# VH-VL binders against Large ribosomal subunit protein uL30 (rpl30), part 16

Target 1, 158 residues: Large ribosomal subunit protein uL30 (rpl30), of Saccharolobus islandicus (c3nh88)
Amino acid sequence: MVELLGIIRIRGWAKAPWYINETLEMLRLRYNFNTMMYPKTSQILGMLNKVSPYVTWGEIDPDTLKLLIIKRLETAKGDKVSDSYVKEVLKIENIDTMVKQLYEGKIYLHKLDQYFKLPIRLHPPKGGFKGSVKRPYKNKGEFGYRGDKINELMRRMM
Key: E = the ipSAE of ESMFold2; O = the ipSAE of OpenDDE; V2 = 0.75 times the mean of E and O plus 0.25 times the DockQ between their complexes.

## First folded at step 8 (VH-VL; framework fv_bermekimab)

Design b121 (from b120 with heavy chain N57Y; at its last look DockQ between E and O 0.07; V2 from the best seeds 0.00; counts 0 for: pae E 4.8 > 2, placed apart)
Fold by OpenDDE, look of step 8:
Structure b121 (fold): chain C 158 residues (1-158), chain A 119 residues (1-119), chain B 107 residues (1-107)
Amino acid sequence: as target 1 above (158 residues)
Amino acid sequence: QVQLVESGGGVVQPGRSLRLSCTASGFTFSMYGVHWVRQAPGKGLEWVAAISYDGSYKYYAESVKGRFTISRDNSKNILFLQMDSLRLEDTAVYYCARDYWEGYYFDYWGQGTLVTFSS
Amino acid sequence: DIQMTQSPSSVSASVGDRVTITCRASQGISDWLAWYQQKPGKAPKLLIYAASDLQSGVPSRFSGSGSGSDFTLTISSLQPEDFATYYCQQANSFPLTFGGGTKVEHK
């Protein structure tokens, strides 16, 4: 099984240093409220720590991931993702199976950009942000690691 | 240098339509969200609408929802505001503004274009 | 919607005075707050963002403070070019909203 991280950019492009923007681009998080999913690796964590003031991340759960796929993920043509589409392009029976295989490490979302529009675009969170934009999540802020709490934030942004 | 220039304002009759434009230069337009903010004569500022960098998301104030449409042409560096079913209370100077914080703050503004009504 | 209440609506001051303007949000907005300066016939100018961060090019006599619901813009020593109307704006959630403005005028 693979640990999957949901990553959301929460600070915009303006005045971000070039080396930060470069890393954000590599993560496909070029714009505010972009979200991506990656396996939890040392490389990914290293990148996240580098750009931590501009992003927040945590362990995304299967239910949230499924919702994300259904509600916000788009096909290469800009349509909603359906079971039939997944079957067509990935030869996977349905979205549920797709989610399962993501956690099994059989497929990776970031490698599927030929079939889906990546990154996933989110809305500003319903109810707004609760913490400081300039502080880490663990210190009444919004950026950085927030563990399983990424799920509630992501749901508010769908 | 960053510049935003509004145009299209003028005198209009109630119930009519008007289309405002905002031409951007001096920055990569397609990388920024942009907004319309209006100001009635002698009054304060009121946010009107926002559009994401790629135009995929649009947000409106309740006062203009269903009547105004925000759009953009990134190939031409132009922001638009289609105003339909105009009302007297829509009288204002209309500013286009660039996102500083991807939809939250406004770091650059145009000079504004005035929309008024004839009796 | 989040209502922003500024006080006072107007203030008479002299050059060199310390001027303080307050903005209160109807609900907590953390530090997602900006201040703008507007002179007659001109577009607003961003002064402060994220409650206390000074925008590039803005004189250091301007400062912002506060978090949650209560915020303050301070001009430590008013200059002739500072007579204008100032607005706060919450950037926490849509719809974005401004305060009613504070006019700083000559005493």
Scores: ipSAE 0.620, ipTM 0.884, lowest interface PAE 0.9, mean pLDDT 94
Fold by ESMFold2, look of step 8:
Structure b121 (fold): chain C 158 residues (1-158), chain A 119 residues (1-119), chain B 107 residues (1-107)
Amino acid sequence: as target 1 above (158 residues)
Amino acid sequence: QVQLVESGGGVVQPGRSLRLSCTASGFTFSMYGVHWVRQAPGKGLEWVAAISYDGSYKYYAESVKGRFTISRDNSKNILFLQMDSLRLEDTAVYYCARDYWEGYYFDYWGQGTLVTFSS
Amino acid sequence: DIQMTQSPSSVSASVGDRVTITCRASQGISDWLAWYQQKPGKAPKLLIYAASDLQSGVPSRFSGSGSGSDFTLTISSLQPEDFATYYCQQANSFPLTFGGGTKVEHK
C-alpha cells in the first residue's frame, strides 16, 4: 500500500534556472495547473524540494483521486474516462479498482500515457488562492507541501 | 479595485505602426497573464495575442503573426501591443484583458481603445 | 483552430422570459468554456467559466451547462438589464476563439 503525492504547478517556470525547468519537465509540469500523481518516494520528494517555489503537493486521498479520474483525466483520444474504458485498456473491472491498484503500487499513472492524456490540466481554483503563490503554504502562502490539504485545493480546481 | 486602462489608439494610415499600452492597477500584475482582444465596429470579439505573467510565452492569432508584438513591463505594470504594417482589417476597438490564473478566462477587461484608418 | 458556433444569432424576448443560448465547438473542449455579456459601448463582462461556474457578483438567474462540444447559457427570468449580446469562448487551446454572439433584445 503506497502513498500517492498529488502535485500541482502553481507558478510559471520561465524565471527559474535551467535545472529547475529540467526537473519540472521530468515531472510533466510544464504549464500552470498541470497536475500529476507519483508514489511518495525519496526521489520524488527530492525533486519536489528542488522545485518547491513553483508547485504545491500533498498526499491525495482515494476519494479525491477517483473524482480527478472521472472529472479531469482523459483517454488518449481526449474522451472522459469510464468504467468500460478502464476495463478495456487495463483489464480491470472499474475506476474503483484502478484507484485501488494505484494505491497498491500495482500500476503507476505516469507510466500509462499510452492510454491517458498526461499531464492532467486543472482549472483555476474556485474562489482563487487563499494566500500568495509567492510564499510557502506553511507561511500563509500556497507553494510547497500542504499535506492532506492538497485534496481540498484539487476539488476546487476540477 | 482591479483596473485596466488602454491607450494609444487613434486614426492612422495603412502600413504605418502604432503602439497600444494597457496600464494595470489594483492587483499584482506580474502574477497574471494578459491578452489583447479586439472587436471590429458592429462585429464580434476576436482574440489577438497573449503573454504569460513573466513574459516567457507569447501567442498570436494567425491574422497578426509577424506584424504585432505583445510585450510587458512588470516593473511599471504595463502591457504593450506593437502593431506594425497596419491593414484596414485591423480596424477595431482593442481591449486588454486579465487572464484568471492562466485558465484563459478573461475576468477583467479595460474599456478599450479604438484604432481606425484615414482614407 | 476550434470554431465556436452560437445559436440563435438573436432573440426577441420580454422581461420574465426564460432565455436559452447554445454554443457548439467544432471539436471536444471538455468544460473549457466561458460566457460573456456585452452591452453596447461597454467592455465584455465574464458571467460563467469552466462551463458552469458562476463568476462572483453575477446573479444566480444565469447558469451554464454542457461538456464536450455542446454548451448552454440560460437566463431563468430575464431582467431589463439583461438585454445585451452574449458570447461564448473556448479556453481549451490557442488560438482562443469566440462564438459569433447572440443578441438578446426587447420584443
Scores: ipSAE 0.230, ipTM 0.761, lowest interface PAE 4.8, mean pLDDT 90
ESMFold2 (binder alone), look of step 8: mean pLDDT 94; pTM 0.959

Design b122 (from b120 with heavy chain N57W; at its last look DockQ between E and O 0.06; V2 from the best seeds 0.00; counts 0 for: pae E 4.8 > 2, placed apart)
Fold by ESMFold2, look of step 8:
Structure b122 (fold): chain C 158 residues (1-158), chain A 119 residues (1-119), chain B 107 residues (1-107)
Amino acid sequence: as target 1 above (158 residues)
Amino acid sequence: QVQLVESGGGVVQPGRSLRLSCTASGFTFSMYGVHWVRQAPGKGLEWVAAISYDGSWKYYAESVKGRFTISRDNSKNILFLQMDSLRLEDTAVYYCARDYWEGYYFDYWGQGTLVTFSS
Amino acid sequence: DIQMTQSPSSVSASVGDRVTITCRASQGISDWLAWYQQKPGKAPKLLIYAASDLQSGVPSRFSGSGSGSDFTLTISSLQPEDFATYYCQQANSFPLTFGGGTKVEHK
């Protein structure tokens, strides 16, 4: 099974070097509250550490990923994703199977932008951020690695 | 507490210019997008312009594009609206509004400043 | 541009009544919708964002529902302070647009 990182842009690029902005664009995290999911690889982790003051990330669980697909992910035409759409364009039975194949590494969401509108746009978090977006999560803030706590944050942003 | 205060409204001649200001306090201004929204007397609300938290993106309603310029000074916590080539249809109360964490929801508004015209 | 159509334009109601206001978008906006309350001579006040989420400090008698193109603001038991004009606003795409307003008046 593949571990998937859910990544949320939470801070702008004011005074960021050009190569930081280039990395954020490669991750498809151009605007605040854009979110993407990538396999947990050394390359992705290296990119995230480079841009860590502007993003937060952690391991997304299957239930949260399913909710993201149902509530936030859109088809290329801008419609809600349904079981029938997934069957039509991915040739699989339903959204549950789509989630399973993402965790099996058989498909990658970031390679499916011909079928889905990416990146995903999230709402501001209900109840606001608990800490400063200008401080690391591990130091009473919000940016950087937060492990499984990414799921709680994402659910508040749907 | 979050506070937004507009100033610079008044009576002006058509075709002239006016600059509105909005001073912000009680929050970290540089972390929020801010907008101008106007309301003609007895009429509904009309979005006018937006500027991102760092000033890198600016958006305008078609009715004001090319005539109005939105800007901000994050070091002084001030939002501006430069209004050139003013027309009678620009008569309104102008509000500055804070964008709720860039969701394009306006969670705090100023009291408004009135722009009207003389003949 | 996304046009927002509110209905009705006005409602005559009594304290304690259940009031329902609708808002229709000219194209799908998912749940990117806000509701505002405005009293004469005052700035609008955010009531609901993301179609159904109550802003802090807003009484629980206010609720929002809907997605896509059709949205509803409901006041479960109208209070004297709720006589005001209500606006919907789409947050889906620029230009941001408001509905024409619904005035809730004392019967």
Scores: ipSAE 0.244, ipTM 0.760, lowest interface PAE 4.8, mean pLDDT 90
Fold by OpenDDE, look of step 8:
Structure b122 (fold): chain C 158 residues (1-158), chain A 119 residues (1-119), chain B 107 residues (1-107)
Amino acid sequence: as target 1 above (158 residues)
Amino acid sequence: QVQLVESGGGVVQPGRSLRLSCTASGFTFSMYGVHWVRQAPGKGLEWVAAISYDGSWKYYAESVKGRFTISRDNSKNILFLQMDSLRLEDTAVYYCARDYWEGYYFDYWGQGTLVTFSS
Amino acid sequence: DIQMTQSPSSVSASVGDRVTITCRASQGISDWLAWYQQKPGKAPKLLIYAASDLQSGVPSRFSGSGSGSDFTLTISSLQPEDFATYYCQQANSFPLTFGGGTKVEHK
């Protein structure tokens, strides 16, 4: 089993240094409100810490991930993802099984860009942001690590 | 230098349609969200519509929802505002503005184009 | 929707004066606020973003403060070129909304 991180870009290009933008692009988080899923690794965490003022992340739960796939993930052609599509392109029975295999480390979302449009595009959060754009989440802000609270934010952005 | 130039404004009759354009230059247009903001004569600023960098998301003020359509052509660096079913209360100078902070602020504005109505 | 209320609607001042403009949001918007300057016949100009960050090229006599619902734009020493109308704008959520404006005019 692997831990999966949901990562959301919450700050745009404005005044971002080139080396920050380079890392964000490597993460497929080039634009505001882009979101990606990655396994929790030292390499990923290192990158996130480097670009922390521009992103927020945490452990995404299976229910939220399933919702994300259903509501916001698009096929390479721009269509909604269905069980039949997953079966067709991934030879996985359905979306539920896909989610399961993501957590099992059998597949990784960031490696499936030939089948899905990545990154996933989200909406601004319903109800707006509650914290400062210039502060970490842990200090009444919005950026940086927020643990399982990433799920609440992500749901508001679907 | 960053430039935005609006065009297409003029005198129109109520109920008619008008299409505004905003031509961008001096920056990578496809990387930025852009907005329309209007200002009635002698009045304050009113946000009208927004479109994401790739056009995938569009947002509208309630006052124009269902009547106005925002769109863009990134290959030509042009932003559009299709205004249908125009009303007298739509009288305003219409500005296009570039996103600052990806859609929340406006760091560059055009000179505006005036939309008025004939009696 | 979030309503932005500016005060005062107009202020008469002289060159060298300290001018303070207030903006109140109908709900908490944290620091997601901008200030703009607009001169007659011209497009608005961004002065402050994120409540207190000065836009590049803007004179240091302009400053923004506040968080939550109450915000302030301050011109420490008014200059001749500062006579204009100023607007606040919340960037917290859609629809984006502006304050009603504050006209700074010559006394």
Scores: ipSAE 0.678, ipTM 0.895, lowest interface PAE 0.8, mean pLDDT 94
ESMFold2 (binder alone), look of step 8: mean pLDDT 94; pTM 0.958

Design b123 (from b120 with heavy chain E102Q; at its last look DockQ between E and O 0.82; V2 from the best seeds 0.00; counts 0 for: pae E 4.4 > 2)
Fold by OpenDDE, look of step 8:
Structure b123 (fold): chain C 158 residues (1-158), chain A 119 residues (1-119), chain B 107 residues (1-107)
Amino acid sequence: as target 1 above (158 residues)
Amino acid sequence: QVQLVESGGGVVQPGRSLRLSCTASGFTFSMYGVHWVRQAPGKGLEWVAAISYDGSNKYYAESVKGRFTISRDNSKNILFLQMDSLRLEDTAVYYCARDYWQGYYFDYWGQGTLVTFSS
Amino acid sequence: DIQMTQSPSSVSASVGDRVTITCRASQGISDWLAWYQQKPGKAPKLLIYAASDLQSGVPSRFSGSGSGSDFTLTISSLQPEDFATYYCQQANSFPLTFGGGTKVEHK
């Protein structure tokens, strides 16, 4: 089993130094409210720490990931993702199985850009942000690591 | 309650400059992006400019690019629109609007300020 | 730039009528679409965002639907206070653009 991180770009209107933008682009988080999923690795964590003021991230749970796929993930053609589509392009029985295999490390979302439009775009959170986007999550802010609380935020942005 | 109040509009000659202001209250101004949207008499809405919450990023409609400058003073809760090289087609009611949590929607608007030209 | 085309430009209706307004984007904008209501001499009011999410305080008789390029605003039962001009707006990308507006008038 692999740990999966959900990452959301939350300061899209702020100008960032070129070296920060480069890392954001590598993560496919070029624009505000872009979201991606990556396995929790030292490399990813290093990148996240580098771009911390512009993103928030945490451990995404299977239920939230499934909802994200169903509600916000789009096919290469721009359609909603269905069980039949997953079966067609990934030879996976359904979305549930897809989620399972993501956590098993059998497939990685960031490698499936030929089948899906990545990154995933989210809407502003319903009810707005609870803290300042200019401050760290741990200091009544919104950016940086927020652990399993990423799920609550993602759900409000779907 | 959230409130935006525009000022600075009036009658101006073509080619002249005018500076509009929008004073915000009832919310943490420095947390929100804000926009200018204008409406010519009897016409529809036209987005003019946007500025990020910290003023670090600005966007402009092509029709005003190079002539208008959007800025803000977060210490005073004021949004500005410096309008240079004004043209007759700039005649409009100018609204300031709050960005809906960086989503590019406008959830609160001011009452607007009219910019018109002398004949 | 993304062009937003509203139809019709005007509609005559009576209280209690079902009113439907359409907005078409020149390219796909997913669900990044908002609807506004504007009464004469007043600033616009946000009704719907994200194509179908009702803004707080907006009556449930207003609803939005659609995705991609075609969107619809529906007033299930028109009320006297609903006679106004309505605008769609894409929030997909800069420059932000509005539709031409639809005036809902008394029949």
Scores: ipSAE 0.628, ipTM 0.887, lowest interface PAE 1.0, mean pLDDT 95
Fold by ESMFold2, look of step 8:
Structure b123 (fold): chain C 158 residues (1-158), chain A 119 residues (1-119), chain B 107 residues (1-107)
Amino acid sequence: as target 1 above (158 residues)
Amino acid sequence: QVQLVESGGGVVQPGRSLRLSCTASGFTFSMYGVHWVRQAPGKGLEWVAAISYDGSNKYYAESVKGRFTISRDNSKNILFLQMDSLRLEDTAVYYCARDYWQGYYFDYWGQGTLVTFSS
Amino acid sequence: DIQMTQSPSSVSASVGDRVTITCRASQGISDWLAWYQQKPGKAPKLLIYAASDLQSGVPSRFSGSGSGSDFTLTISSLQPEDFATYYCQQANSFPLTFGGGTKVEHK
């Protein structure tokens, strides 16, 4: 099974320094509250550390990923994702199976943009941010690595 | 308690300039995007301009683009709207509004400042 | 630009009535919609964001529904303080746009 990183852009609307902006564009995090999931690899972690003042990330759990697919992920045409859609385009039984295959490394969400509208756009968090988006999570702020706390934040933003 | 207070409205002549201010208190101003929204007498609401929390991004309604400039001073907790080449159609109450965590929802508003024209 | 069409333009109602206001977007906006209440001489007040989420301090008699292009604000039992004008606003993309408003008046 692979670990999946959930990544949210939390700072700036569209304009970052050019060297940061190129990395954010490769991650598909151009606009505030854009969200993507990637396998946890040294390459992805290197990219995240480069752009860490603009993003927050952590290991997403299967229950949160399922909620994200049901509530926020859209088909390429902008419709809600359903079990029947997943069955048709991915040839798998349902959304639960889609989640399972993502954690098995059999499919990668970031390679499925012909079927899904990516990146995912989240709402602002209910209750707001608990700290400053200008400071690291580890130092009374919000940006950077937050471990499993990414799941609580994502659920407040759905 | 979150508070936004507009000032700088008044009676002007067409073609002249006016600068509106919005003073913020009760929250960390530099963490929020802020907007100007106007309402002509007896009419509905019209979004005018937006500025990101750090001032790096600015957006304008087409009706004011090239004539109005939004800006902010985060050290003084002030939002500005520089209004040049004013037209009679700009007659409105101008509100400043806080952007709910950059989601483009306006959770707090000032009471507004009126811009009108002498006749 | 996304045009927001609100209906009705006005409604006459009594305390205790159920009031329903609709808002239609000219293109799909998912659930990126807010509702505001405005009383004469006052600034607007946020009621609902994300189509259905209640803002803090807003009474539970207010509810929002809809997704895509069709949205509804419902007041389940109108109270005396609810006589006001109501606006929808799309938060999907710039330029941000409002509906034309719905005035809820006492009979």
Scores: ipSAE 0.259, ipTM 0.759, lowest interface PAE 4.4, mean pLDDT 90
ESMFold2 (binder alone), look of step 8: mean pLDDT 94; pTM 0.959

Design b124 (at its last look DockQ between E and O 0.05; V2 from the best seeds 0.00; counts 0 for: pae E 6.4 > 2, placed apart)
Fold by OpenDDE, look of step 8:
Structure b124 (fold): chain C 158 residues (1-158), chain A 120 residues (1-120), chain B 107 residues (1-107)
Amino acid sequence: as target 1 above (158 residues)
Amino acid sequence: QVQLVESGGGVVQPGRSLRLSCTASGFTFSMYGVHWVRQAPGKGLEWVAAISYDGSNKYYAESVKGRFTISRDNSKNILFLQMDSLRLEDTAVYYCARDYYWEGYYFDYWGQGTLVTFSS
Amino acid sequence: DIQMTQSPSSVSASVGDRVTITCRASQGISDWLAWYQQKPGKAPKLLIYAASDLQSGVPSRFSGSGSGSDFTLTISSLQPEDFATYYCQQANSFPLTFGGGTKVEHK
């Protein structure tokens, strides 16, 4: 089983230095409210720590991931993702199976950009951010690691 | 340690040109935006210009727009301010300052400044 | 442009006094506000950023508060080395602008 991280870009400042922007680009988080999913690896964590003031992340759960796929993920043509589409392009029976295989490490979302539009675009969170986007999550803020609380935020942004 | 050293100031006649330099050391210059801030004798601080880390973006105060040009040479760790069509009101100590990029547009390190004055 | 108005322009105080300086922005700048200290013949020094965050190495007697348009710098107990001129600066948008400054002088 693979631990999956949901990552959301929460600050859209263009004044970031090149090495920050480069890392954000590598993560496919060019714009505010972009979201991506990656396996939890030392490399990913290193990148996240590097750009922590601009993003927030945590462990995304299967229910949230499924909801994200259904509500916000788009096909390469810009349509909603369906079970039939997943079966057609990935040869996976349905979205549920797709989610399962993501957690099994059989497939990786970031490698499926030929079939889906990545990154996923989210809306501003309903009710706004609870804390300051300029402060760490652990200090009454929003950026940085927030563990399983990423799911609540992500749901508010769908 | 982070260090910024301005040079090029002096006495100049109105309408003439002057080029200021700021040499940076103690940090990766190419990673940071940098600014010019000036201070007239006995007066407050006035932001003059800013340039992004790679020089792709430049910003100017209205008071110097069209007359001053900010530039940088990242290979030499130098910031420049080309000052054309100088006016008496440009009299000031000119500081270069490093941009603190994590939290807005702040100036976390400053040079000691270089004075620009005019001959009467 | 965003105008920054500081008050007072000068304040006379004694060592140990509580000193309060106010800065008002002509429009909302959230917490994108910095405070600088400048001593005669020296470059400014960053004290506070993001309205209330102390720059590294700054004594805890300095504090910043406020958000939106009204901000305050407080020196809880003035020390001899604190006599200087203080400036606020909005870090919200270009053109960047400073307050007019507040000179803290000996009473």
Scores: ipSAE 0.023, ipTM 0.667, lowest interface PAE 4.2, mean pLDDT 92
Fold by ESMFold2, look of step 8:
Structure b124 (fold): chain C 158 residues (1-158), chain A 120 residues (1-120), chain B 107 residues (1-107)
Amino acid sequence: as target 1 above (158 residues)
Amino acid sequence: QVQLVESGGGVVQPGRSLRLSCTASGFTFSMYGVHWVRQAPGKGLEWVAAISYDGSNKYYAESVKGRFTISRDNSKNILFLQMDSLRLEDTAVYYCARDYYWEGYYFDYWGQGTLVTFSS
Amino acid sequence: DIQMTQSPSSVSASVGDRVTITCRASQGISDWLAWYQQKPGKAPKLLIYAASDLQSGVPSRFSGSGSGSDFTLTISSLQPEDFATYYCQQANSFPLTFGGGTKVEHK
């Protein structure tokens, strides 16, 4: 089983150097409140450290990922993702199986953009941010690594 | 206390232009997208234009594209709408509106509006 | 562009009535929808965002539902201060568009 990182762009107003913007584009985090899921690898962690002031991330759990697929992920045509859609385009029994295979590393969300609209667009967080987006999460702010707290934030943004 | 105050409305003659201002206070203006929304007398709401928090992106309704220009001065907390080539159809109350928690495109605070009347 | 079709255009109701207002988008907008209340001579007030989330300070008798193309605003028990015009607005993509409005008035 692999760990999946949920990554949210939360600071889109600050001017960034070109190499930061290039890394954000590679992560498909072009606009504020875009989110993407990637396997937890040293390459992804390196990219996140580079763009840390502009994003927040952590390990997404299967329940939150399933909810994200149901509520936020759209087909390429903009429709809701359903069990029947997953059967048709991925040849997989249902959304639960899709989640399972993502955690098994058998499929990668970022490689499925022919079937799904990526990146995923989130709403602003219900109740607002609890700290400044200009400060690290670990220091009473919001940006950077937040561990399993990414799940609570992401649910507030669905 | 969040406040938005529009100004610059009035009666405008054919061939003239008008510039509306919206002065913001009680929040960090440069963190929010802001919009103009208008309402003709006795009619519904019509979105007019939007500008991103840093001014880098601007969007316009088709009915005003090429005639109106949205801009902002984050150092003075002011949103502008330059209105050129005004038409009878532009007669409306013009509201400035704050984007809910920036880039959400929900309008959580509105000004009281300023009336623009096209005089034939 | 996404057209928002709001119905009915007018509702006659009494205090205590349950009122429902519908809004249909010309294409899918997921749950990117807001509802506003406007009283004569006043600016609009945000009631609901994200189709179903209640804005801070809005009474719990207001609720929103729907996803995709069809949305409803429900007032569970109409109060005297609820006589107003209501608008839906899609937040999915520019240009942002409003429904035509629904006037809720005394029966």
Scores: ipSAE 0.078, ipTM 0.716, lowest interface PAE 6.4, mean pLDDT 90
ESMFold2 (binder alone), look of step 8: mean pLDDT 94; pTM 0.957

